# VHH binders against o67189: the designs that were tried, part 26

Target 1, 350 residues: o67189
Amino acid sequence: METTIFQFQKTFFTKPPKERVFVLHGEEQYLIRTFLSKLKEKYGENYTVLWGDEISEEEFYTALSETSIFGGSKEKAVVIYNFGDFLKKLGRKKKEKERLIKVLRNVKSNYVFIVYDAKLQKQELSSEPLKSVASFGGIVVANRLSKERIKQLVLKKFKEKGINVENDALEYLLQLTGYNLMELKLEVEKLIDYASEKKILTLDEVKRVAFSVSENVNVFEFVDLLLLKDYEKALKVLDSLISFGIHPLQIMKILSSYALKLYTLKRLEEKGEDLNKAMESVGIKNNFLKMKFKSYLKANSKEDLKNLILSLQRIDAFSKLYFQDTVQLLRDFLTSRLEREVVKNTSHGG
Short names: E, the ipSAE of ESMFold2; O, the ipSAE of OpenDDE; V2, 0.75 times the mean of E and O plus 0.25 times the DockQ between their complexes.

## First folded at step 10 (VHH; framework vhh_7uia_1)

Design p1 (at its last look DockQ between E and O 0.59; V2 from the best seeds 0.00; counts 0 for: pae E 3.8 > 2, grease 25.2 > 24.2)
Fold by OpenDDE, look of step 10:
Structure p1 (fold): chain B 350 residues (1-350), chain A 120 residues (1-120)
Amino acid sequence: as target 1 above (350 residues)
Amino acid sequence: QLQLVETGGGLVKPGGSLRLSCVVSGFTFSDYYMAWVRQAPGKELEWVSDISSSGDYTYYEDSVKGRFTISTDNAKNTLYLQMSSLKPEDTAVYYCARDDFWEGSPFDYWGQGTQVTVSS
């Protein structure tokens, strides 16, 4: 039986369910993400995230079984993303699917949450292994909210901030975002920041500030903010990226690449090399990117870049060796940087 | 322990009025948004109304605007829903819930609900 995310949330946090495996899907990913946030808060260190596209079969089964072997282990919440990709890795072998189902069925000590970033079709739910999961576990759906409800939520947020939005402006924003709560939240926050000194938002202002919302939050925006040392905004964007289901390793990969390139460029520059030629040598050929990289170089000393690289390596190590949450490590990194900047500014008189 | 207890439901004729109450324990109203939600048989959970922490801002679903009034008594830590001009379509289990939807806490706590039946 399929249950709504609200009902599930109520039951899960008040009376632990007997079932151990749950599938989370739906149009309103915001609700799923908010639930998972609460879950993380509840379980703390016992909250584990698995990425189906990165984990091996062995790793997967180990993650699900670890609590069963040691009778004294704390209950864990295991969240699985990109489960479809994991299934693809298992191949078309019926035996492998059966094994998977058996493993899931035998989960006793942990809660397992299989998270989809979209609403599953009936056909998908009626197919193995989800069909079997539905029989011994639970299917949880986050249904789309009404347009009116979403509109009211947006209005409420603006009103709380003392901002009046013209009707046309509001409609434009809603249409632009397609009533996607994740996107709306991002855009509304931007607009609120913009309107900090203004009490009225016009259509023209919204058009100027609101970006054509691409389906995916741009990882490069995060990287840009981080490299320009806007850590506060970087944190916000990071949260958005994660909410959209961006893989943390992808973020790390891009950051590492940029950091290494920048460090290389900084060294070459110090040696008196032509920066444009140097950029091309590290694969930066686009003029826009060249401009960005120049700005990054200006914003970061050689030492800053070195420290960044070391930090990223540390995060990678902690993630891989100690299975720490990569997202949390990134947050901690940004928070630490932010704190340092604040202290520095305070010490120097602002 | 956080607890929400709804009361005031019952059977009423079309055009009648009911006042629902929700007594909250374990947290302070002034810190949270409160909401009324309802679920009719065979239908999904529907948001009805919410009120800001300060009580200064109230919001309503279109279908209940002008008929329902949400309010709070902070001294009693009680949420109210005054329902007037009730219609058969308003028949549902009504729940009070703590709701900070935009901040990532949609309906994180709610009561067992109270049945409202509007029938001739």
Scores: ipSAE 0.611, ipTM 0.845, lowest interface PAE 0.8, mean pLDDT 87
Fold by ESMFold2, look of step 10:
Structure p1 (fold): chain B 350 residues (1-350), chain A 120 residues (1-120)
Amino acid sequence: as target 1 above (350 residues)
Amino acid sequence: QLQLVETGGGLVKPGGSLRLSCVVSGFTFSDYYMAWVRQAPGKELEWVSDISSSGDYTYYEDSVKGRFTISTDNAKNTLYLQMSSLKPEDTAVYYCARDDFWEGSPFDYWGQGTQVTVSS
């Protein structure tokens, strides 16, 4: 019933299994995300994501029940995040849980992947519906990689790009991120971009470029890029965040919070208040964060921030009141800003 | 069709040597990282060594450093693992695998494996 992510990947992509429903969980979330990324590559437009906290029971069962059509239908991969929230919507009604188990047992044409963002406890795996899934499908665990392996994966990526990293810089980066591969992937890619011309990374450079906050580090990278108007990179990071299972609402909350703080700081700055005092008044006390907010204030006018706030309010309203896809609304916003940036740059090129 | 075929396993006494080969077909060998991964009886899969697409970067798990050498022959699409000073702990099925870790899924293709047994 239970297998490891590497063993599962070995069987799934070499000899497709007859089982159709799988639970993915574990401490090494990066491995789950890379498996899902490969799955997305394989299935393309037939790769579907469901958010258990956002979809109705009817939408959920419809997505699982899609049948082949003579001559045209293709196998799909259905990936379900926040399945626990979906289960809460069903409540404790025995018949609804039994229906769910029957639907999962009878999946014929598709693969269904129930994805958890943590390692599940024994009691959780022994509870329905997961107990039944273990019987007719599979439970896949992504165990933590050793620190030595994580260090070598990071070093390998830098060497792939021809970048020499000082040993103390590498050790600092590993300790800063707590050997978290999700954080490391984003910070390493950022450091590679930074070192693209010099091909050498020193400790001082890593300290300036790499940063980590206990939670939501990946979201802060997106917010940083957006506020510095690097919309092309921001779009890439957004796609990465969604693929890694970061909920769009979390992104919106952090971005809106930063935009409001920056707008407030602009008003206080225009009234002559000391910037350091103003930053502390909106809760920015860390010297590194003060440095980042100073760069955001330099990159954005008061009008830029006002328009950003209004755009975020509109995205939130359309997502909630008109049931439009928050991720697509964010992509459309960024794409529109990137297109305006391109036009502006060509106009200044004379 | 993508294929990875391991050969060269067998029974050897402690302190002996073996050379494993993995012949690859169905993709451009030099575009990918390649790895040797082993599974001892009753144990989970264990990464042993990998090699970059250029052949210039190699990595070894600590327990095999100095005893095992990974190499490639890109003209023949073949991955090698030269094993020396073999120990009973090296007894396992050895797999070659394609590694696209950072941009894809780690170890996305595997061979059928070759058995290595180290005993007196």
Scores: ipSAE 0.296, ipTM 0.708, lowest interface PAE 3.8, mean pLDDT 82
ESMFold2 (binder alone), look of step 10: mean pLDDT 78; pTM 0.785

Design p2 (at its last look DockQ between E and O 0.61; V2 from the best seeds 0.00; counts 0 for: pae E 2.5 > 2)
Fold by OpenDDE, look of step 10:
Structure p2 (fold): chain B 350 residues (1-350), chain A 120 residues (1-120)
Amino acid sequence: as target 1 above (350 residues)
Amino acid sequence: QLQLVETGGGLVKPGGSLRLSCVVSGFTFSDYEMAWVRQAPGKELEWVSDISSSGDYTYYEDSVKGRFTISTDNAKNTLYLQMSSLKPEDTAVYYCARDDLWEGSPFDYWGQGTQVTVSS
C-alpha cells in the first residue's frame, strides 16, 4: 500500500518508522524535494546522496552497510538517485538482483530513500526489486496538487507582495508552466521582481517576462553568442536588447533554461545516450534548435556549463537579495568571461 | 510537543452549518500560516482554506468560497472554520495544519482530524 508524501512526512518526523527503505515517486516532484530538504536538515552530515549512474556495486553496498567507511554509529539517511541506472548496471542476472534485495532488506541502522523523478507505473512497482522493497519497506507517492491549490498559491504570493495580476495573465502563466510548481515558483519570483515598480501585471507584461520561444529573436541571438563564447558581440547585443526595452529577467530566464538543458544534455551525452532523443526529452524538437544546441554542446564543456549555471544563479541571487542591477551583473559576467578568453589566448600564443 | 487538535465535526443536514476549531500548542500560532484540509473517502487530501500568519489574508478553494470562513484567535491559539450551506460533497475528515507550501513546508504538522458528515 502506498502512502502519500504528506502522511509519510508526518509520521517520519514525529515517530520514526520501523521500515528502513522507502521509495519516493510521484507526479509532484516539488513535494519530494521539499521532503528531502527537510531530511537533509535533520540529518546534516549524516545525509548521504548516491548516484546510481555513478556508483559501483561495491560502493553501493558499502554505503548501505552499517559499518560505512564514512564512519560513526550514527543513523544515516541515504538518498539514492538514478536507481534505474544502477539496476541496469547490475545486469539481467537474477542473482545480482537478489543480492540487492537482500542488502536492502537487511538495512537496520540507516534510512534509505530511493527517489524517482517521475511517477512509477504499476508495472514498475510490481517488478523486482521494487516489488520486494514494497514488502519490507514503504512506497511513498507524491500525487499531483490540484490546479486550484496551485492557482491559489500563486495568487496568494502575488497578493502578499501587493501585486495584482490580471486573470488572463495568471491563466497564461499557469498554462505556460503546466502547473509545475517548481517552474511556476521561478516564474512568479521573476514576475515579482519585475513588478517591484508596478503593482499590476498585465497579460502583455507576463508574456514579455515569461519565456516565449517565438517572440524574442533578439534574446536568442544574445544567448547564441554567449553560448558560442563570442562575449564581445554578446555585450553589444545585450546593450541593444536593453535599449529596446527587453527586461533583463527575460534574458536571464532564457539563458538559464538553455544552460540547464545543455548541462543535462552534456551529461546524457557523456553517458552515451542518443543526443537527438535526449534533446527531445528536454523539449527541443525543432531541427534548427537541435542544430544550435549541438553547436553549443561542442563549444562548451560540462564544466563550462556548470560554471555558467552557477554564475547565473549568482546573478539571480545578487539581483534578488542585494537588489543589484541585473544588467550590470550580466555585463560583469560577460566582461569577466571575455577577460578569461583573452588570457587563454595570450598564454597559448606565447 | 507540537499538537493540533480539531473539534466541531459532526453530522449535519444539507444546508446546515458547522464550526470547526483547532487548538494549537507547542509553537507560536501567529508565526505560521494555517490551513484547513479535508479528505473524503477514497479521495486525496484536498486543500480547503488558508490564512496568513497575520490573519489579514484568507484564501479559499473555489468549491467552498462564499460558504466557508477561516479565522483565528491568536489569544486562544485557535484556528476556526465556519462552514455554512453545507453540501454532501463537503463530507470528509477535516484537518487543521501548518502550511507553507511556497517555502517548502506543506502541512508539516496537522491534527487527527474531525469528521464532518453532510447527509439528509
Scores: ipSAE 0.741, ipTM 0.891, lowest interface PAE 0.7, mean pLDDT 87
Fold by ESMFold2, look of step 10:
Structure p2 (fold): chain B 350 residues (1-350), chain A 120 residues (1-120)
Amino acid sequence: as target 1 above (350 residues)
Amino acid sequence: QLQLVETGGGLVKPGGSLRLSCVVSGFTFSDYEMAWVRQAPGKELEWVSDISSSGDYTYYEDSVKGRFTISTDNAKNTLYLQMSSLKPEDTAVYYCARDDLWEGSPFDYWGQGTQVTVSS
């Protein structure tokens, strides 16, 4: 079975199909995320996420298990990210792929959704195990929305706020984001906030406010807010990143890299090294990044950076060794820091 | 109980006209954006037209601009698509759908569809 995400959404939530295993892929990842959001709403506690790069074979097969000790067990929805990484753990052995296919074919009571973060090529879909999933389950594709539809949607959002966007400013924004709706949603909301009083947006203003399109732009915004100790905004951006499917370990990698570079820079300053040369030695060569790192160094003492590094190492260790949710650990960390800032201000203000 | 019911499809010659209707129940019609979406045989679903919840703004796919007109009658909870200058390429099943793509609810409810066939 092969179908589009809109047709699948229409049928799945009204008269669900007999098939139990589905592959979700496509260029319009926003549509996959909105489908999964509706799925999560439907299944509540019975909605389970598996990360193929983080789980063992035993945990994977256990999560797909149909066995229930208590007869009141409800149907589950199992969502699998990074399935390709899980396949790498199995290797190229024919026997292991055949076992995986048998397990997927025998899912009878639950639903399994294998989620890809890109559009799969025909060659990939013709390879096992996906070839077999197409036979006993289904392939669901989220095709790109038309550029005209996306343009009109963006115009609508500005018009709802009474904001007049110059034509060249709008075209620049659309090209900058590649008509990517996930990126556009974030950039348009920032531009609306910027233009809330004057009610007009020029090309120069869009160039100044909107950031370059990259998969990591919003992760760097989160890291920036955290390192400048704006924990309230950092929490909001974290929630946005997770809702749009940014892998929490990527967030940890970037934040840890920045924290280590900053700590190293503090040590080099203590030895009398020129800060600009020190920054280049840790890979900070761009003038914009140098400016940001100078701000981070001003906002954080050496002890602050040491404590941040230790906290990140603890979060990483607990995520890997004890199966604790990395997102929850990050939220707990930020909430703790926000509470410390509130207490500090209250204690000084009296 | 939420329901969308399309009517008005049929067989028409090239250059002809049809009016599609979608009667809505189970939600406040004027609180939501409404869309027409079509699917030709063997093709993907294609967005055709969208209308804002207020009715003040209409949007069209390039291939139907100037030929199709989306409208509403809020008193009757009815969405319309007036199709003119029809071409064989307009042959499809036409669906009425509730839409709020920006808020994470793209095409969250659909009608059963009505067949439009344009041929000699």
Scores: ipSAE 0.335, ipTM 0.661, lowest interface PAE 2.5, mean pLDDT 82
ESMFold2 (binder alone), look of step 10: mean pLDDT 78; pTM 0.788

Design p3 (at its last look DockQ between E and O 0.66; V2 from the best seeds 0.00; counts 0 for: pae E 2.3 > 2)
Fold by ESMFold2, look of step 10:
Structure p3 (fold): chain B 350 residues (1-350), chain A 120 residues (1-120)
Amino acid sequence: as target 1 above (350 residues)
Amino acid sequence: QLQLVETGGGLVKPGGSLRLSCVVSGFTFSDYEMAWVRQAPGKELEWVSDISRSGDYTYYEDSVKGRFTISTDNAKNTLYLQMSSLKPEDTAVYYCARDDFWEGSPFDYWGQGTQVTVSS
């Protein structure tokens, strides 16, 4: 069977289905999280979590076959994360897949929930073992809610706390999080705490508070300025980050991660890969981040990104090998880039 | 025992009106958000409208904005959906549901539903 998470939730907790094995997947992970939270509340001690990357084949099959025959047998809910990693342990052997399918088909007294952290492709759902699970169990999808629905949910939460949010502040927040409910829940609660006394939330305040360690400091602002080649402002933000106690290695980690992703995206574009697909392949799934990365790609050539990566590697090596101050090395890098920008803008030299 | 009971469905011609009611018991009505959700024949469940705990803030799916009005009567423990300018596309079973979306309990309890049919 194939169904949506809301339809499944409606039936499961009122009149449970006869099927015992379900695959949960989808773009709206918040809905899967809330379903599993309710499941955990219902089953209590009989709620069992298995991690496919950590358990052996024997432990996996024992947990699925495990029933209590003492005291009238209690129904259990078995939740399996990282099932793809477990499938990798089995390999591509037909016999092992057939055994897995047989075990899943024979679950009679427990419920088994195979949980994915993404939406599965049609090809994946049509492959074993999931094809068989669709037949004797169910496939449950948590589709993305509409942007308007998400906007209304966020507005409702602010209004319940008596907080007036400016329209452009709200739109910025929604775009910044990419309408991601998991991220929105975290940022909305932080913004509510920030605005609890003044009861108003402006665009400038959302820009300062969202995704920040404090209201005045944002590592991602530094990375944004650097990648858009605003080196003068980047220097000022760097100094602010250090004064607030941000460790320079954290800055280097984030910047290096972005630079490597951008360089990879340039190479994938040159090979004809669709940019949206390429971004998802390097872990950029949030729509706001996709927009930011498109801007970074426009501002930087492949050679710019290669040179940035080499510079970051040298800064990292000098910091560790020669015990040089990482902050000063970053300042020197930015100052050098700013100086070269000034030289290019003047008519000096031959 | 939690109980949600919908009434007020029926057959109506396009352009007509209906008022749906949902009487609740087994919980303090004003402590929870309430919603209307519908399911057309052969289709998925579709959220229609929400109302805040206080009753002061209402929210609607785009296709029903300006045509449907959600409201509550706390003295009667009753949720309403006033439906106007009905279209054949509004044909569905309408459910009331308890909703606490941000607290991790989206649509955690449902009524039995009431049929609304819009046809010539």
Scores: ipSAE 0.526, ipTM 0.824, lowest interface PAE 2.4, mean pLDDT 83
Fold by OpenDDE, look of step 11:
Structure p3 (fold): chain B 350 residues (1-350), chain A 120 residues (1-120)
Amino acid sequence: as target 1 above (350 residues)
Amino acid sequence: QLQLVETGGGLVKPGGSLRLSCVVSGFTFSDYEMAWVRQAPGKELEWVSDISRSGDYTYYEDSVKGRFTISTDNAKNTLYLQMSSLKPEDTAVYYCARDDFWEGSPFDYWGQGTQVTVSS
């Protein structure tokens, strides 16, 4: 049975469920993120994150088994990202899937959270191993909030800071962000910082400040700049993000997600599929994001996107395996790209 | 232990009024944004009303605007929802919840709820 994230959260933190394996998915990633943050707070050192694209089958099973062997050890929470990639690694062998299902079913001492960065389709939920997980575990969904609720949430945030926003300005902001809570949070914070000197935000002001390159911390701005190949500005924004205390892994996660989606879209486009339909299939539904993604697709070739994905994977690997500074690796990546662009421009102007 | 206890629900005729109360223990509700939410049978949880930490600002869903009033009594550590001009579509279990939405704690604690039934 599918449960909403709010109901699940209530039950999980008040009365621990008997089920041990849960799938978290939905359109409102903000809600999933907030839940996971609370989970991390609750479990502290016993909060473990696995990346499905980075771990081997053996490592994965070991991680899940180690959590079961310590009969006297504190309950652990294991969060698994990029589970789809892990499944791809397992291949199409029925035996491997059965093994996975068996391992997941036998989890007794720990909680396992499989997190998806989008709403899963019915077909995905009805396929193995998620079908089996739904039978012995739980499916949790973070559904979209109403437009009205989102509008009120944004108004509330401004009002608490003593800021009045013109109606047209608010509508513009909402439309611009496509009512995406993650984007709204960032833009609202930026606008609040901007309005520290002004008690009224006009439409013109919002147009100037929203999604503009500023010293304000915006992960999406960083990703936007990177994907549009403005590496110089991306470097500046990266530094700002780090100074603000944003974890580099969060940046990497968003960037990787976008890169993968773009690559998928590029492939679909090459196959002659309708781009709008394709975007929706990868979870891009709002018009603003569609516009952005169209711009990204124009700015990047299939090869560019492939190279980006590979680079990001390398950065992740170096960070996790060799404990290298993720921020420095990102800087190096951006610098390298910047240098290449400069060389290309000098060779054509000549 | 954090606890929210909702009371005041019941059966009322259309056009009638009810006053819901939520007594909070284990934390100071003035430190959090507080909300009323409701869930009708077979429907999803619906946001009804919010009140700011200071109590100075109130927010309402459009369907209840002008009919419902959210308020607090700090001395009693109690949240209220005054409902007037009740309609059958208002029938639901009503919950008191913390709602620090942008701070990363949307509806992190709920009560057991109180049943409101509007029927002729």
Scores: ipSAE 0.804, ipTM 0.926, lowest interface PAE 0.7, mean pLDDT 87
ESMFold2 (binder alone), look of step 10: mean pLDDT 78; pTM 0.789
OpenDDE, look of step 10: ipSAE 0.695; ipTM 0.880
ESMFold2, look of step 11: ipSAE 0.525; ipTM 0.821
ESMFold2 (binder alone), look of step 11: mean pLDDT 78; pTM 0.792

Design p4 (at its last look DockQ between E and O 0.63; V2 from the best seeds 0.00; counts 0 for: unsure alone 64.3 < 65)
Fold by ESMFold2, look of step 10:
Structure p4 (fold): chain B 350 residues (1-350), chain A 120 residues (1-120)
Amino acid sequence: as target 1 above (350 residues)
Amino acid sequence: QLQLVETGGGLVKPGGSLRLSCVVSGFTFSDYEMAWVRQAPGKELEWVSSISSSGDSTYYEDSVKGRFTISTDNAKNTLYLQMSSLKPEDTAVYYCARDEGWESLPFDYWGQGTQVTVSS
């Protein structure tokens, strides 16, 4: 039961297949992201994301069952990231794998999408449980788009917004991002915002505005923006992280680590400890990192950091206890902070 | 209601020409950008060409540039692909589709296809 994502998407949203379990993999991750975005729009609150390295075996099977506490008998879309890590948790026991295959085979009302961040090799697809999924469900491949198609897509987006981009600026942008649509979508949207008044983009302007960053840098950028209280930009970067499929546990771990370190530094400062020595005691040894943490300390009071830590603890607890979407909880947190800043700034308008 | 019907395929010798047509119904043709895509036996779907709704911008995959010409006849709600200097590697089922940009990838609407075979 193998198909391409082009063929699969054509039928899924108009005449859905009877099969219920699908593996998504491939070299063109943007196509998978686009499919999942349409899936999210279709299913709304009945769209559930599971992270295979976070969830227990019971949580996994509960999420796939007809007895879901979130939607009763409504059709759901369950999207599973890091499925390989879930398989590692199961270990090498034949009994556990047989149970997993049985559960996947018996999905009746929901759709289940097992999402990989790369193209799977033939031997991986021939191994259980994916071999069984190929027989009772489907394998969906997202193949690479051509450079010419990518260029056309970028030009189309600028034209839709009425923005005239110089040819050398366009070629620079394509080369900078390596024709990577996930990076291009982020950078093009930023360039559109930049050019919203002027309606033209030159090479020099693209060089000043656009840059290529790794997903790891994006997580640190998110934390930086949040701690400097730029909630609007932090929310945009968070949305980018989610569109890339960045694991929410990574986001929560880094943010929580920074928040706890900052709170500890505030306490040590109150005790009269040397700030540089205190920073080294919490693992901040690089001068660049010390400079960043000094700026975070200036931007955040002890109470700010306490409230941040409490909010992160609530997000973690709600994610685990109620199986709430960690990303949505974090988005709600940022939106609440942004709205408080807006209300404060406009309360004197008269 | 919405329908895209491709015609004009067939068997052609290498170096030959064909004109593919796609008659559209169920939406106003001039409101949308259109594309030709193809799928060779056992291969992935390949984007071939797109044309803007106004007809003033045309785009081509590198392998067909200079050999294929995309065009429209708005009065007949018809998309064309003029194919020249055909090669065996052009053998595929050709589909017309609406090209709605990167938010709508893959394509949302495409037809049943017409077979083009380039063989001696």
Scores: ipSAE 0.558, ipTM 0.871, lowest interface PAE 1.8, mean pLDDT 83
Fold by OpenDDE, look of step 10:
Structure p4 (fold): chain B 350 residues (1-350), chain A 120 residues (1-120)
Amino acid sequence: as target 1 above (350 residues)
Amino acid sequence: QLQLVETGGGLVKPGGSLRLSCVVSGFTFSDYEMAWVRQAPGKELEWVSSISSSGDSTYYEDSVKGRFTISTDNAKNTLYLQMSSLKPEDTAVYYCARDEGWESLPFDYWGQGTQVTVSS
């Protein structure tokens, strides 16, 4: 039975559900993200994120089976992203799918949230393993809010900031974003920042300011930009991610994983090993991902990657040991890199 | 514990009126924006109305504008929804919820709901 994100949230936080595995999907990803943010707040250190494109089968199963060895059965929330990629890794072997289903079915101590970044099709939901999951777990859908509600949310946000928006400007904004709440949030925040000196936003102003930033905010986009050394765009995307409630530690985790893999690959490449085989050895089996990693390897020297790893380690240390703001540390890192690039470009152009 | 208790629902004829009440406990009522939402059978949760913490701003779904009025009594920690000119389409379970804007979506706290049935 499919449940809306609203109903699910109500039930989940008021009464512990019997089901342990949930699929989160929908057109309105913002709602899912918001829910996950609340989940993270609730579970704190017991909130774990798995990336299906990065995790091995063994690691995946281990993560799901990890019963707190220490007698206090602290329930964990395990969030799985890119589950589709994980499934692809498992291949077409029926046995592997069955194993996966069995593992998911036997989850007793933890909550597992499989998160999709889009609305799943009926065909997808009726296919294994999701079909089975639906039988012993829950399917949660985040549908788009009504246009009226979205409009109200936007107006409310502006009003809270003391900003008046012309009706035609508001309509324009709504239409351009297609009433996508994530996009709207980004645009509204931009407009609020712009209006810091102005109490009235006109249509012309909205046209000028709106959609100046990339429409799709994805952590992977951030990582991609960073690894391709587009630091300016990376900074923008980072801000967007944070505004959407993506935890910076998640970003760090992915980035660290990629950096380590890349460094390993670079070393292997230098030793004359086959790059494709090397990629597979580090768990990169997807062709798309292979392509991306090849591009990252081209963009980064061994030294670059080493420096990146060290920087990430430093950020992690400062965050954990000194409780510094991870986001700010990331910003500083990116800014520093950006400055270096600018200097390099000016030195070569002169 | 945070509690929201909705009352006032019932069976009413088309064109009739009902007044819903929501008593809030466990938090300071005046510190939060409040909302009414409803869910009709087989339909998704629908936002109906919201009111600012100060009570100076009210918001309505288009379908209920002019017919429904949201209000608060801070002294009683109570949220109200005055419904008039009720239509069969208004049949739903009505919930009181905290509404802190899009940053808190979906709603964090809401009651058990009260059934409103509009039928000839």
Scores: ipSAE 0.430, ipTM 0.775, lowest interface PAE 1.1, mean pLDDT 85
ESMFold2 (binder alone), look of step 10: mean pLDDT 77; pTM 0.783

